# Ledger of designs, part 165: VHH binders against p49116

Target 1, 238 residues: p49116
Amino acid sequence: EGPLLSDTHVTFKLTMPSPMPEYLNVHYICESASRLLFLSMHWARSIPAFQALGQDCNTSLVRACWNELFTLGLAQCAQVMSLSTILAAIVNHLQNSIQEDKLSGDRIKQVMEHIWKLQEFCNSMAKLDIDGYEYAYLKAIVLFSPDHPGLTSTSQIEKFQEKAQMELQDYVQKTYSEDTYRLARILVRLPALRLMSSNITEELFFTGLIGNVSIDSIIPYILKMETAEYNGQITGAS
Below, E stands for the ipSAE of ESMFold2; O stands for the ipSAE of OpenDDE; V2 stands for 0.75 times the mean of E and O plus 0.25 times the DockQ between their complexes.

## First folded at step 12 (VHH)

Design j31 (framework vhh_brivekimig_d4)
Fold by ESMFold2-Fast, scan of step 12:
Structure j31 (fold): chain B 238 residues (1-238), chain A 120 residues (1-120)
Amino acid sequence: as target 1 above (238 residues)
Amino acid sequence: EVQLVESGGGVVQPGGSLRLSCAASGFTFDNYRMSWVRQAPGKGPEWVSSISWSGGTTLYADSVKGRFTISRDNSKNTLYLQMNSLRPEDTALYYCTRHGYSIPFKGDYSSQGTLVTVSS
């Protein structure tokens, strides 16, 4: 059968809200993060293998891995997002919150540790100079994870994950033939994604969401959006 | 120029009903997810409900689920919020927003709002 991903799945273009405010605020950060989340879900929905698993399985997979996909997206789009500037603003806000006694010290510590892990991950990906093909296949590997609790069709999901791993290996060996250990260096970065809390990601990037709505609760609605609505939300996703 | 004009607010007794309307102009209304957001006196804004561009999917805050119904008429470029079983806690300035990329979230193209007061 053909490849798991086509050239169109390598294209991942985030369109940022314009203009960037002089001082970063929770609304700008949330809008930027929401665009990345929508782009990531639209990307997943465009994969024929993903579509073939059916709506219930698609929802379960995305609920299980949205934080991993989102974090990979942050690393891939770090320059476009000015992610370092966003994280610096969040850190400054947290430091001010300590001084004003608005949050518990333990919670601030957890959030700061998450930011440090995220920065380390993004820095490691940047240092490795991960390209668009590599990001596409890393996203496919985390999307088609058969080991999340409650999944059905685990054998088919595992087959797609193995196909993603094999195609990534083939690509890296051909494109970076002089770097024998590149694939190993890339793959050892993936376990860090599972150590990052989705609840803390929500607090950092989706604080601007109103009404205490969780990402988990909105995923089914995002996945049910008509194609025209997805395209309207994601101007650069073609 | 994007414009949103709200109406339908007023004073109602607990247990009563109101229907809010939002007339949209200056953009292709049926291409956008729309939301209702409220701001109670002395509190920050709270998202109430969202509806997809086609009206095919809706989402509600837990505080209003089962009591409020969001709907839209794309032929009239109008968004609605049917509010039933109103409580004093529902007292707020209600406004509609166009969402480009944040769900649920208050967008840049918010209206002036319409006041809903639930009291005896």
Scores: ipSAE 0.000, ipTM 0.299, lowest interface PAE 10.6, mean pLDDT 82

Design j32 (framework vhh_brivekimig_d4)
Fold by ESMFold2-Fast, scan of step 12:
Structure j32 (fold): chain B 238 residues (1-238), chain A 120 residues (1-120)
Amino acid sequence: as target 1 above (238 residues)
Amino acid sequence: EVQLVESGGGVVQPGGSLRLSCAASGFTFDNYYMSWVRQAPGKGPEWVSSISWSGGTTLYADSVKGRFTISRDNSKNTLYLQMNSLRPEDTALYYCTRHGYSIPFKGDYSSQGTLVTVSS
């Protein structure tokens, strides 16, 4: 027994590909996003409660929530990623695609609306000055969501989510005792994550993936990776 | 400079076997995930298989599971793809590529590749 998360689960350090090119391209964006996705899945896999649910449940949970975890990661790492610059490059690419008649106007509008929602979410989190402990607990609340279709261990998942919520409340009340409404302001940000399309996130950030690869298809492989290889990759040496 | 040189392609009958090799130089081979990617005539690139830096983790496209085996020899800086029970739809130019993370994406690869033709 013990707390759901330890201090080791607060550490979330993204190492970006170096150097950043003068003109952003799909390879740089895709590698940056891939690093964040890998870091997010490694983070989830390191949680003892998550491992206790078993491999089938772990795969189902991450398949259901990877976009929410990824978006929280984008907000947390927005400065390290220069996210505003990446989004500007994506917008420029979309404008060029209109001129070359490669995408419909309706699709571009849908993608632009997604970018606006993403920017609003990241701005809201930045204005609240969410710290590392708060991000860790928000990611845990998202990860241990019992309401996704097809889950078999829903009562245990719900208990872990409630534990995450309880530990977040305790942390916020202790650390930000002068702000009685901080927890409420943080929690009301979470529903917006469910409104963001994983398909559009994939199109924006993972267009550099090899043609037949989807994020849904690679999740089981990432979760199955040997622990030593996981740790080696997140050191940023590879 | 990074160099990847593919070899081992050829013409085989359906049900036949081929072993592809990729000789790597110009980088620390055992720091990278390695992948095989193929491109059939008139089609875009298709990921086939990947292997972790140590060889401990392997992954395969559903179309090749049970038929192909990816392996590597870090002492020789060489990547392999053993292809069994070949089908006409396996006909393609095969490339090897490196990538820093386990997620299969476009990376450094040879423009030439090695041609595999499966025909009756």
Scores: ipSAE 0.346, ipTM 0.669, lowest interface PAE 3.7, mean pLDDT 86

Design j33 (framework vhh_brivekimig_d4)
Fold by ESMFold2-Fast, scan of step 12:
Structure j33 (fold): chain B 238 residues (1-238), chain A 120 residues (1-120)
Amino acid sequence: as target 1 above (238 residues)
Amino acid sequence: EVQLVESGGGVVQPGGSLRLSCAASGFTFDKYAMSWVRQAPGKGPEWVSSISWSGGTTLYADSVKGRFTISRDNSKNTLYLQMNSLRPEDTALYYCTRHGYSIPFKGDYSSQGTLVTVSS
């Protein structure tokens, strides 16, 4: 039995829309977020353990955890995305929406609290200087979560999660041998991901989608795309 | 420069069928995902169906699953929507749209559209 993730699964390179406009808009933010979402879904579908669970289980897992994967991706790619600039533009948009009576005060408070939670998470990951191997295994731990409601094959999912945890432990202990408690500091960050609302993530990053389309509807489509089709639509994405 | 011209709409009885076409020009059609979006009078746009650049992957709104079939002919730069078992609720102006680079549902639709009216 080989490792859960290969070196190809550790590489995670986001190609941003170019150039960044002088003034950020909903189109640019949505395009950037969409590229990250597609990269995250392609990453997940390429894992042999994930493929072994079968189509129905794959769809259920990703539907349950896409917001956690996306948030980890935001943290990992924060510098490439200029995430702080994007978040500032979103805050400005929210303030303008209140002025034009487009959003309630209660709703903007919820969204602003979500932005602060996201900022805190990204800052904590940056402070810990999480590397590419650590991000890959954190994403794997999140992906192979057996405790979401409605899942089948939970025993097999749990085994893959345990394998991810063990391989992360082995990596951290060997690479950061002088930092005895690094793994504990990393793992205690993960519960915060489940407290972040996927509905608010959709509102912040995917407002440019047409009609009643949700990320839940998009996930099965992305997971079923052939590799050539994915590459044809996301030219230059990792 | 990008042109999308819809056709095939009309008046049909409940339970009837219509086939919509969208003729595309001004871009490399076989490199883009395409969608059908509809808008009933007084309502916002509703996504109906999407198809990948090759035609190998399709997705449908729950309201049309099993009744509508999206397809494309890349040699003719044409997108199709076969609509069967039509219901009064399907009455709307139907638009085809080209998607943005990274996600199938992000795009603009034609301002013209083609009107589908299901009698009664």
Scores: ipSAE 0.012, ipTM 0.454, lowest interface PAE 7.6, mean pLDDT 83

Design j34 (framework vhh_brivekimig_d4)
Fold by ESMFold2-Fast, scan of step 12:
Formats: sequence, C-alpha cells, structure tokens
Structure j34 (fold): chain B 238 residues (1-238), chain A 120 residues (1-120)
Amino acid sequence: as target 1 above (238 residues)
Amino acid sequence: EVQLVESGGGVVQPGGSLRLSCAASGFTFDRYAMSWVRQAPGKGPEWVSSISWSGGTTLYADSVKGRFTISRDNSKNTLYLQMNSLRPEDTALYYCTRHGYSIPFKGDYSSQGTLVTVSS
C-alpha cells in the first residue's frame, strides 16, 4: 500500500537562468516560469498514484490544475526566484502599456487584481512558514482534485486526494503538535488558487512562448516524456 | 556560434510531400530539444512540431498532427520534418530552432529558412 508520497517527492529544487539581467525582460521571465512549470510537471509524473490513473487522466488532471500547481510553486520558490522583483518588473511593463494605450482599462484592472491575489497568497504562505512536506501534500491535494468538469475515474482521484489529506494531517499533528489549528489555517488557503485565472498567469509569465503555443498544448508533451528522457533533458540544459 | 541551415523546401501541389532538413553546428546538438517553426506571408511565427534531445518524445500542432513527422539524427547533427498531404495553408517559410528547458518558445534560428509553397 505505502504512503502516497515518499521523501523524494518533498525535494523541490528550482535552478534559475543565469546570469540574471540588470533589467528583467520577457525572455528571462518566461524561461524562469517555464523551468518552474517543467519541475512541477516532473514532480507530478513521479508520483506512483498519478501514474496509476493512466495517461489520459493524467493529462486531464494537469490541464485542469496546472495554474494551481504553478502558483504553489511560485510561493514555495518565491525567494529563489526573487518573485517580488519579477512581479515589480511585470507591473512596470504594465504601467508602460497603460501610458502607451496598448491595453484596455478593464484588462489592466483584471491583471492588477490577479497580481494582488498572487502577492496575498504568497505572503500568507510565507507567514504560515509552510515547510517542504506541507507543500508536497498541498500540491498532491490540488493535483488529485476530483471536481474538475469532464474527468473520468473520479472515485479513484477522490481516494488519492483523501489519502493526501490524511497524510498531511498525520504529518502536521506529529511535527506541529502544539498548534491544534495549523492544518485548518493551511487548508483554508487552497480555495484562493481557484480564483486566479490561468489565462492571466499565462499572459504574465509565458508571453515569450511562440504565438500559437499555449500551456495547454505543452502539458501533454512534458507528461509523455519518458523518465530517463526527462532527466537527460534537465541535466543537459544549461 | 550557433548555426542552423534549413533546406528541402520547394513548390508542390496540394496533397504532395516534402522533407525538410536542418543542419546544426556550433553547439552540442544531442543535448538540445529542437523545433520547427513556420511563418506565412504577413503572419507571425507559428510553432509546428518539437522533438526532445534524444528523439524519444515528439509533439505536434493540431493543424499538422497526422500529416507531419519530426525526427532527428544525432550522429549527423540534423533535424528533419517529413510533410505529407500538404495543403495551401502550409505555405510558409520554415525555420528550425533549438531550446533548453521550456519547449517550444523562441530560440536561435536561421535567418534564411526554407520556403514551402503549396499551390496548384
């Protein structure tokens, strides 16, 4: 039977592009975001329970939740990424677009609200001092969400989500035994992930993709890559 | 210096076939993913297909899926695109590009490209 996640699933090491330019540009931001997305998908595909659901279900799950996984990754890797600096650069670019009349006022408002929601989420996670085990299980809870439209095998997905919740509960009770309400404080943060638009995330972080390429189209490619092939790609990239 | 040289384009009738080649030099070819990108007259770049560093994983744009096949020969530092059942809308200048982590996005490509024209 065993646990849903092993110690190997707790390790989440993001390597940023180097060198960091003096002034951030679309290419650097897109490369950084792509590395995080790639790492997040590699993490998901390494879970035996995820593999057991089969390729079609795996693709549907990740297409439905990639923005939630990505946002959790942004929070977890905020310091490694210098996320505040990236967001400041995005805001500066957006303000220049306002002055040049490139975007509608409604669109700018939506984008600024998204950035505010993202900052609040990352700040709340930092204040809670979420550890690596907690992040791993939160990602698993998000990944194994049975409530996305069009999913098959929903009973099996729900079983894995419940297993993730139980194992997180056991971990928190053991590690933070003095804080009776810690688990509730952590779990109540998750609904905020559903309020953030994947389309706006794509616009903010992935503008450097070729014009007709969407994250939705990239997901099957990453997930179908063989483990040895994926590991070789990561090791070979400089 | 990264050098990518495309060839194999030409004029074909609808339903015809062409095989494009991209000769790579100036980098360790077998450590990079590769993509084919096309640009039709008056339009922006459109991603066509990608292949992993070893050739084990491929991905295709919906518009070419089932008609085009991407492949590579790492011993020859060459990328290929086999194009079957060509349509007038496939008319474009075709470029190859290399990339590391994020796939597919803009990377190094040849300034020349290879022109594919599908017309009756």
Scores: ipSAE 0.269, ipTM 0.603, lowest interface PAE 4.2, mean pLDDT 85

Design j35 (framework vhh_brivekimig_d4)
Fold by ESMFold2-Fast, scan of step 12:
Structure j35 (fold): chain B 238 residues (1-238), chain A 120 residues (1-120)
Amino acid sequence: as target 1 above (238 residues)
Amino acid sequence: EVQLVESGGGVVQPGGSLRLSCAASGFTFSKYAMSWVRQAPGKGPEWVSSISWSGGTTLYADSVKGRFTISRDNSKNTLYLQMNSLRPEDTALYYCTRHGYSIPFKGDYSSQGTLVTVSS
């Protein structure tokens, strides 16, 4: 078999809404996050191994791991998104809400802890200077996670995850030959993704969505889009 | 100026059908995903259905799946909602909205709406 990922899977270009407002608002944040979510889903469905698992398995996998994929995407696109500015605006709003007793202190604490974990993750990835190939394989490792409850075809998913791990190892050892422990430093960052709440991610980035609609409900819609239709979306509302 | 004008609402008995229309102007309709949103008196907005900018992909709330059909005519700048097997719980003001990637989004819907009342 050929490699799990091709050079086309390394390309990950986020097009932001334009222009960026002087003061960040829920609409801009939600639209930006939605663009990243669409890009992440399109990236996943472009992988032949992912397609080979079939529609039901594809939907289950992405529902299980979208928060991990999204968080990796936030780290990878942090500069394009001005993520630090977005998080600072959210923190400022939360601190003002505490001061005015408009939100529960316990809830604000949970959200602040999540923001801190997210910042630490993004900072660790930036410090390691993770490249596009490394991000692509890390996303593949989290996508092909066989250990989520309710998954079928777990043996095949595990084989694709192992293939992703092997190809990442080969890439890192070849490209960063003088850094013997680089792969270990990269891989120990991944468990932190499982500790971040998908519900808090939805609250921070997708508050603009209507009512009781969840990202889980939107995932099948995104995955069902035809390639030409999706390509029009990822270039910015074409 | 962006304008969305809903029509087609009315009073219908349970089990009946209605077809809603949304006439769009002031923007490139074919470049935006569209949604139908409803709001019953005293309740918050509830998302009903979404359609991609080309019309190739649709999504429905579980409460309307199998009964409602969303469609669009990009040549006429018009969004449609065919509502079949209507129930009293479907009684609401129905709004159309445009949005980018935020599917569905709270904002960007018309203030006008079209009233659907399902009663015997």
Scores: ipSAE 0.313, ipTM 0.637, lowest interface PAE 3.6, mean pLDDT 85

Design j36 (framework vhh_brivekimig_d4; at its last look DockQ between E and O 0.43; V2 from the best seeds 0.00; counts 0 for: pae O 2.5 > 2, unsure alone 64.1 < 65)
Fold by ESMFold2-Fast, scan of step 12:
Structure j36 (fold): chain B 238 residues (1-238), chain A 120 residues (1-120)
Amino acid sequence: as target 1 above (238 residues)
Amino acid sequence: EVQLVESGGGVVQPGGSLRLSCAASGFTFSNYAMSWVRQAPGKGPEWVSSISWSGGTTLYADSVKGRFTISRDNSKNTLYLQMNSLRPEDTALYYCTRHGYSIPFKGDYSSQGTLVTVSS
């Protein structure tokens, strides 16, 4: 069977709302996050191996891993998003909420811990200078995770994950041949993704979705959506 | 090139109903997800509802869930929003958008908007 990912799957271009407002607000943060979420789901759905698993499996798989895909996307697009500025604005909003006694101290601690974990992850990826091919394969490893509760077709998912791991190894050994331990340094970053709560990510980045629509409801919608953007990305028309 | 023309707005009493229509031209309507967005006076745009290219999947803001129904007729290149049990807070300029991956919900092309006024 051919490679799991093609060059078209390496392209991951986030278009930010413009212009950036003088003062960051919940609506700008949510629109930016929604664009990244949709781009991430579009990326996943463009993979032939993913399509081959079928609609029900695709929906279950993405519901299980969307937070990991989204977090990898945040790290990959951190400069384009000015992510540090967005996180600073979220922290400032949380500090104001503490002052107004709107949240419990335990809840604030959980949220601040989550922001710290996110910053550490993004900083570690930036320090490693992860390239576009490496991000594509890390996202594929995360997407094809057979070990989430409630999944079916786990043997086929595992085979696709192993294929992603193999192709990442081949790429890194060929491209960074003089850095013997690069692959190990990259792979040890992945377990941190599972320590981050999807519920807290949803609260931080998607509060601007008026009506509190859950990500679980959005996922099947995205997977069934058809646009010229989808077709253009598959054909490599940028 | 891309044009979205809405109709069906008006004035209704609380508890009333209205049906909005959006006629699309200049693109292959059946290849795009579509959304309804509203803007109340002095406020920013609020996403209301979205529908997939086939009509097989719909999404609703919690504020309208159970009261509004989004639908489409791809043979007529037309998007609809059936609004039931209308409330004063539903008063806004309603417009339809062509919705994509790069610009979800609020869309890349929007209609000019039709005013819906719910007055007691």
Scores: ipSAE 0.541, ipTM 0.791, lowest interface PAE 2.1, mean pLDDT 87
Fold by ESMFold2, look of step 13:
Structure j36 (fold): chain B 238 residues (1-238), chain A 120 residues (1-120)
Amino acid sequence: as target 1 above (238 residues)
Amino acid sequence: EVQLVESGGGVVQPGGSLRLSCAASGFTFSNYAMSWVRQAPGKGPEWVSSISWSGGTTLYADSVKGRFTISRDNSKNTLYLQMNSLRPEDTALYYCTRHGYSIPFKGDYSSQGTLVTVSS
């Protein structure tokens, strides 16, 4: 019955493909995003509480929340990834698609609104100077959400989420004792994550995957990966 | 030089079976996860199935689950796809793709492909 997370779960070091190309392209963006996604999924897999839920429950949880975890990862790693530069390149590509009549006006509006919401979320998290411990607990709160349809063991998932919330509260009060409203300011940012569209995230960041496979389809593989297959992502921040 | 050479395609009646093979050379086959991808006429590529480097983890698209079986023989450097209970909608060019080293589902080499036609 120890703490939900240990200091090893706070480390979240993303390593980018090198060298950065002179012109950002679909392949560089997809590789960069894939590294973040795999780091996020392996982070979740490393949590003892997550491991205790069993493989089927693990897959269901990650399928339900992967986009929220990915979005938190984007915010946490925005500087390392040069996210603003990546989003600018995507916007330029969308301009070319308008000229070629490849997308409907409604779809383009949806994608641009999503990009704006993502930028706003990342900026708000940077303004609050969210630290690594806070990100780790926010990711745990998102991961252990009992209210997704189709989940089993929802009572145990809820207990883990309550534990993550309690540990975040204790951390914030200890570390930011002079900022009475910090916890509240942090928590009110979370609902924005539910507004992020997973299919738009795939369009923005994952167009280069084999056979147009969806992230939902590959999650069971990522969760079962042998350590040797992903060791570079987990340890490549060194 | 990396090479992936496919065989086993052909024409088959609905309900029939085919076994595709993909012979690999020019790289250490057992270090790489592999996928099968298909492309029907006039459509984009569609992921079919994947297998981890050791063969311990397999994954299938919903449209083929229960009918197709991916396997590999690392001693023969060969990837397989057993296709049973074939349907007309399985008609496509099938090709194998090597995953990027340590970055699954990011392909770095694909084969030419073999045609599978399911028709009466």
Scores: ipSAE 0.484, ipTM 0.787, lowest interface PAE 2.1, mean pLDDT 87
Fold by OpenDDE, look of step 13:
Structure j36 (fold): chain B 238 residues (1-238), chain A 120 residues (1-120)
Amino acid sequence: as target 1 above (238 residues)
Amino acid sequence: EVQLVESGGGVVQPGGSLRLSCAASGFTFSNYAMSWVRQAPGKGPEWVSSISWSGGTTLYADSVKGRFTISRDNSKNTLYLQMNSLRPEDTALYYCTRHGYSIPFKGDYSSQGTLVTVSS
């Protein structure tokens, strides 16, 4: 069969909300994060192998790995998003919560450590100068992870993951032939993603969700939405 | 000016039905995902249902799934919520909200809402 990814899967362009407010409020942060989440999910949906797994399995996979995909997206789009500024704003908002004694000391520590891990991960990826192809394959490797509990078709998922890894290897060998250990340097960054809490990520970036709505609950909605629906809303035509 | 005006609320007995409407103006209604949100007395806001700009995608809270139906008529700039098999716990102020990016977070605009009371 053909390759897992094509050149169409390399493009990953995030459109930020406009205009940017003088002060990055929770709404702006949440909207920005939502756009990234949608972009990431629709990217996954655009992969034929992903579609071949069926709707139920697709949903389960995304539910299991959305935090990792999102984090890779943050790293990839860090410049466009002004991620450092967003994270600083999040910290400032947290400080307000701290002053109001809404969080325990332990929770504050956990959240701050999470922010640090996010920052460090994105910085590390920037230092490696990861290109669009490498990000695409890394996201595919993360997406087609068979080791999450409750997944069906784990054998097929594993095959897709192996395919992603092989294609990444071939790409790196071809493109970066002078850097013998580049593949290894890239792959050793993936474990850092597993150390990050999806719950904390959701709390930090998606505070604007209404009621008891969770990322988990809206994933089927996102995956079902047509790209045209997504694009139509981004234009923000009033 | 952006406006959302809800209607259709009232008092109904358990097991009854109501149909809510949300009339939109001041913006291109068909470009926005919409949601229904409710707030019961003494409780925080609860997401009820969302619908994409075209109506092709719908999502429901577990608490209303199978009983409520969200729909829209873009030619009339109107959002609807058909509520069947109503329960006392459905008693709340219901309001519609406009979303910038098709998820049930605090929309960029919301109105005052319409009151639904389910009681014997």
Scores: ipSAE 0.172, ipTM 0.592, lowest interface PAE 2.5, mean pLDDT 89
ESMFold2 (binder alone), look of step 13: mean pLDDT 80; pTM 0.809

Design j37 (framework vhh_brivekimig_d4)
Fold by ESMFold2-Fast, scan of step 12:
Structure j37 (fold): chain B 238 residues (1-238), chain A 120 residues (1-120)
Amino acid sequence: as target 1 above (238 residues)
Amino acid sequence: EVQLVESGGGVVQPGGSLRLSCAASGFTFDNYAMSWVRQAPGKGPEWVSSITWSGGTTLYADSVKGRFTISRDNSKNTLYLQMNSLRPEDTALYYCTRHGYSIPFKGDYSSQGTLVTVSS
């Protein structure tokens, strides 16, 4: 019964690896991205509705939507991450690679197209000045997506998605009462998340993974961790 | 200075067993998840198994599930891999890696590893 999300689910605090290197490298980028992904999965795990679906459904949902959650997290944490600097470094590396004949021009075009879509998405969210409550509900809407292939319990997932949508509407109407079209402007941004390739996201941000490891294989491991162990790892000491 | 030192490799017949150890120093061992990674001759690295910082959760590659057991002793700063029912395809250089809470399975530091050879 109660609300889908509590005030604790609005808090989304990314701690970056420190110190930031003088020159950005694959290790720093991959570790930063992994911290964001881990924080995103920790956020999802803390939702009682998510827990109620059971481990098999939880794994299937996160495997299907991790790229959407990750992209929303990039937008929300863009300043903390210095995302524009990271993307500039990636672009510079790609352009140097074509000049050195290390990568095909076709592949570079696909990756650059993805970076431009990502930048446009993050810029649109920044221009809308999306707040922490709005980000929490947008993440809940993409998490509780009933339309991914292979899902079971789709009616229950749909109910949680509708609850997220209703609570977002109530929040926006109450908090931004004089901006009649704000909710529509926010929701129109969401379909773009489905157009971004998870394979290219993985290539850009997770290049340091061991050859046979994918984000898909990491997800069950993180979701399986005991609550106390998971929380301790998130808050980990220096 | 972070150091990871593997040991326990050797030559064993198919169906045999070996226990690998990884001695860690230079960091707070019980704050890090640990993994075993192997590299067969002429092939790229293959992730084998991971264990969380407390030892409460373990994960195995499908190729070793049911045959290998990962464990750790945080009081000794040591990671273990018990390998049973060894097969010729398990022949590889085995090395351990640490990974922070941010990225399981990624190797942070290079080492020479310990060689496991399974042959008749």
Scores: ipSAE 0.377, ipTM 0.671, lowest interface PAE 3.4, mean pLDDT 85

Design j38 (framework vhh_brivekimig_d4)
Fold by ESMFold2-Fast, scan of step 12:
Structure j38 (fold): chain B 238 residues (1-238), chain A 120 residues (1-120)
Amino acid sequence: as target 1 above (238 residues)
Amino acid sequence: EVQLVESGGGVVQPGGSLRLSCAASGFTFDNYAMSWVRQAPGKGPEWVSSISWRGGTTLYADSVKGRFTISRDNSKNTLYLQMNSLRPEDTALYYCTRHGYSIPFKGDYSSQGTLVTVSS
């Protein structure tokens, strides 16, 4: 049987909205985040193993893990997004909201803690100098997580996760043969993703969505699009 | 240069139907997902429906599911909203927006809108 991921799955190119405003606003942040979310879901759809799970299973899987995929995407694309600048702007806005009593102090603390955890995660990944192949396999390990509540096709998902782990191990051992502990350093970063609230991610990055549109409603919409509908929006071999 | 021009609004009785149109120009229409958004008097914008760039995938707000149908004709650069079983709460200014990546956020362009009034 062939590999879980091909070289085409290593390519992950985020195109930012232009022009960049002088002052970051909700619409620019939301558009940037939406582009990353779309790219992340399109990446998942391109995996043959993911399609083999069937529509109901793959939709439930992405609904369970979109925040983890999105956060890995933020880390991978941090330079392209100027993520540190976006987070600084959000922090400044939150500090002003504390002084104006527009949000409860407890809620602000939760959001600030989330931003701190996100910054720590992204900084850790940058310090480890995670490459494109490693990011692709980490996203696959997160995507094929069999342990989310409500999943019923857990044995097949677990097999794909194991395959992702084995292929990552093989890659790291061949590419970074002199660094015996690199794989362990990379893998111990993943549990932190489960501690991050998807609701807080929505508040930070998707406030510009119209009305009561939620990420939960967007996921099945994007996943059921016909491949022909891309029509040059995302160009690639698969 | 980019223009979105809505039409088809009017006054209708409860239970009636209207078909809204949005004529697009100044950009490659089939490269953009499109949405209908409405704003009732004295209220903020409310998302109504979205359609992918080829028209194969649609999404609806819970308040309009089963009553409204979004469609597009890429050969005519036109977006449509078929509104059936209209209710007084559907009274609003309706406008269209374009957005990339099929994510229904505010978008990079919106227009003047067309007024729909459902009399009780």
Scores: ipSAE 0.277, ipTM 0.602, lowest interface PAE 4.2, mean pLDDT 84

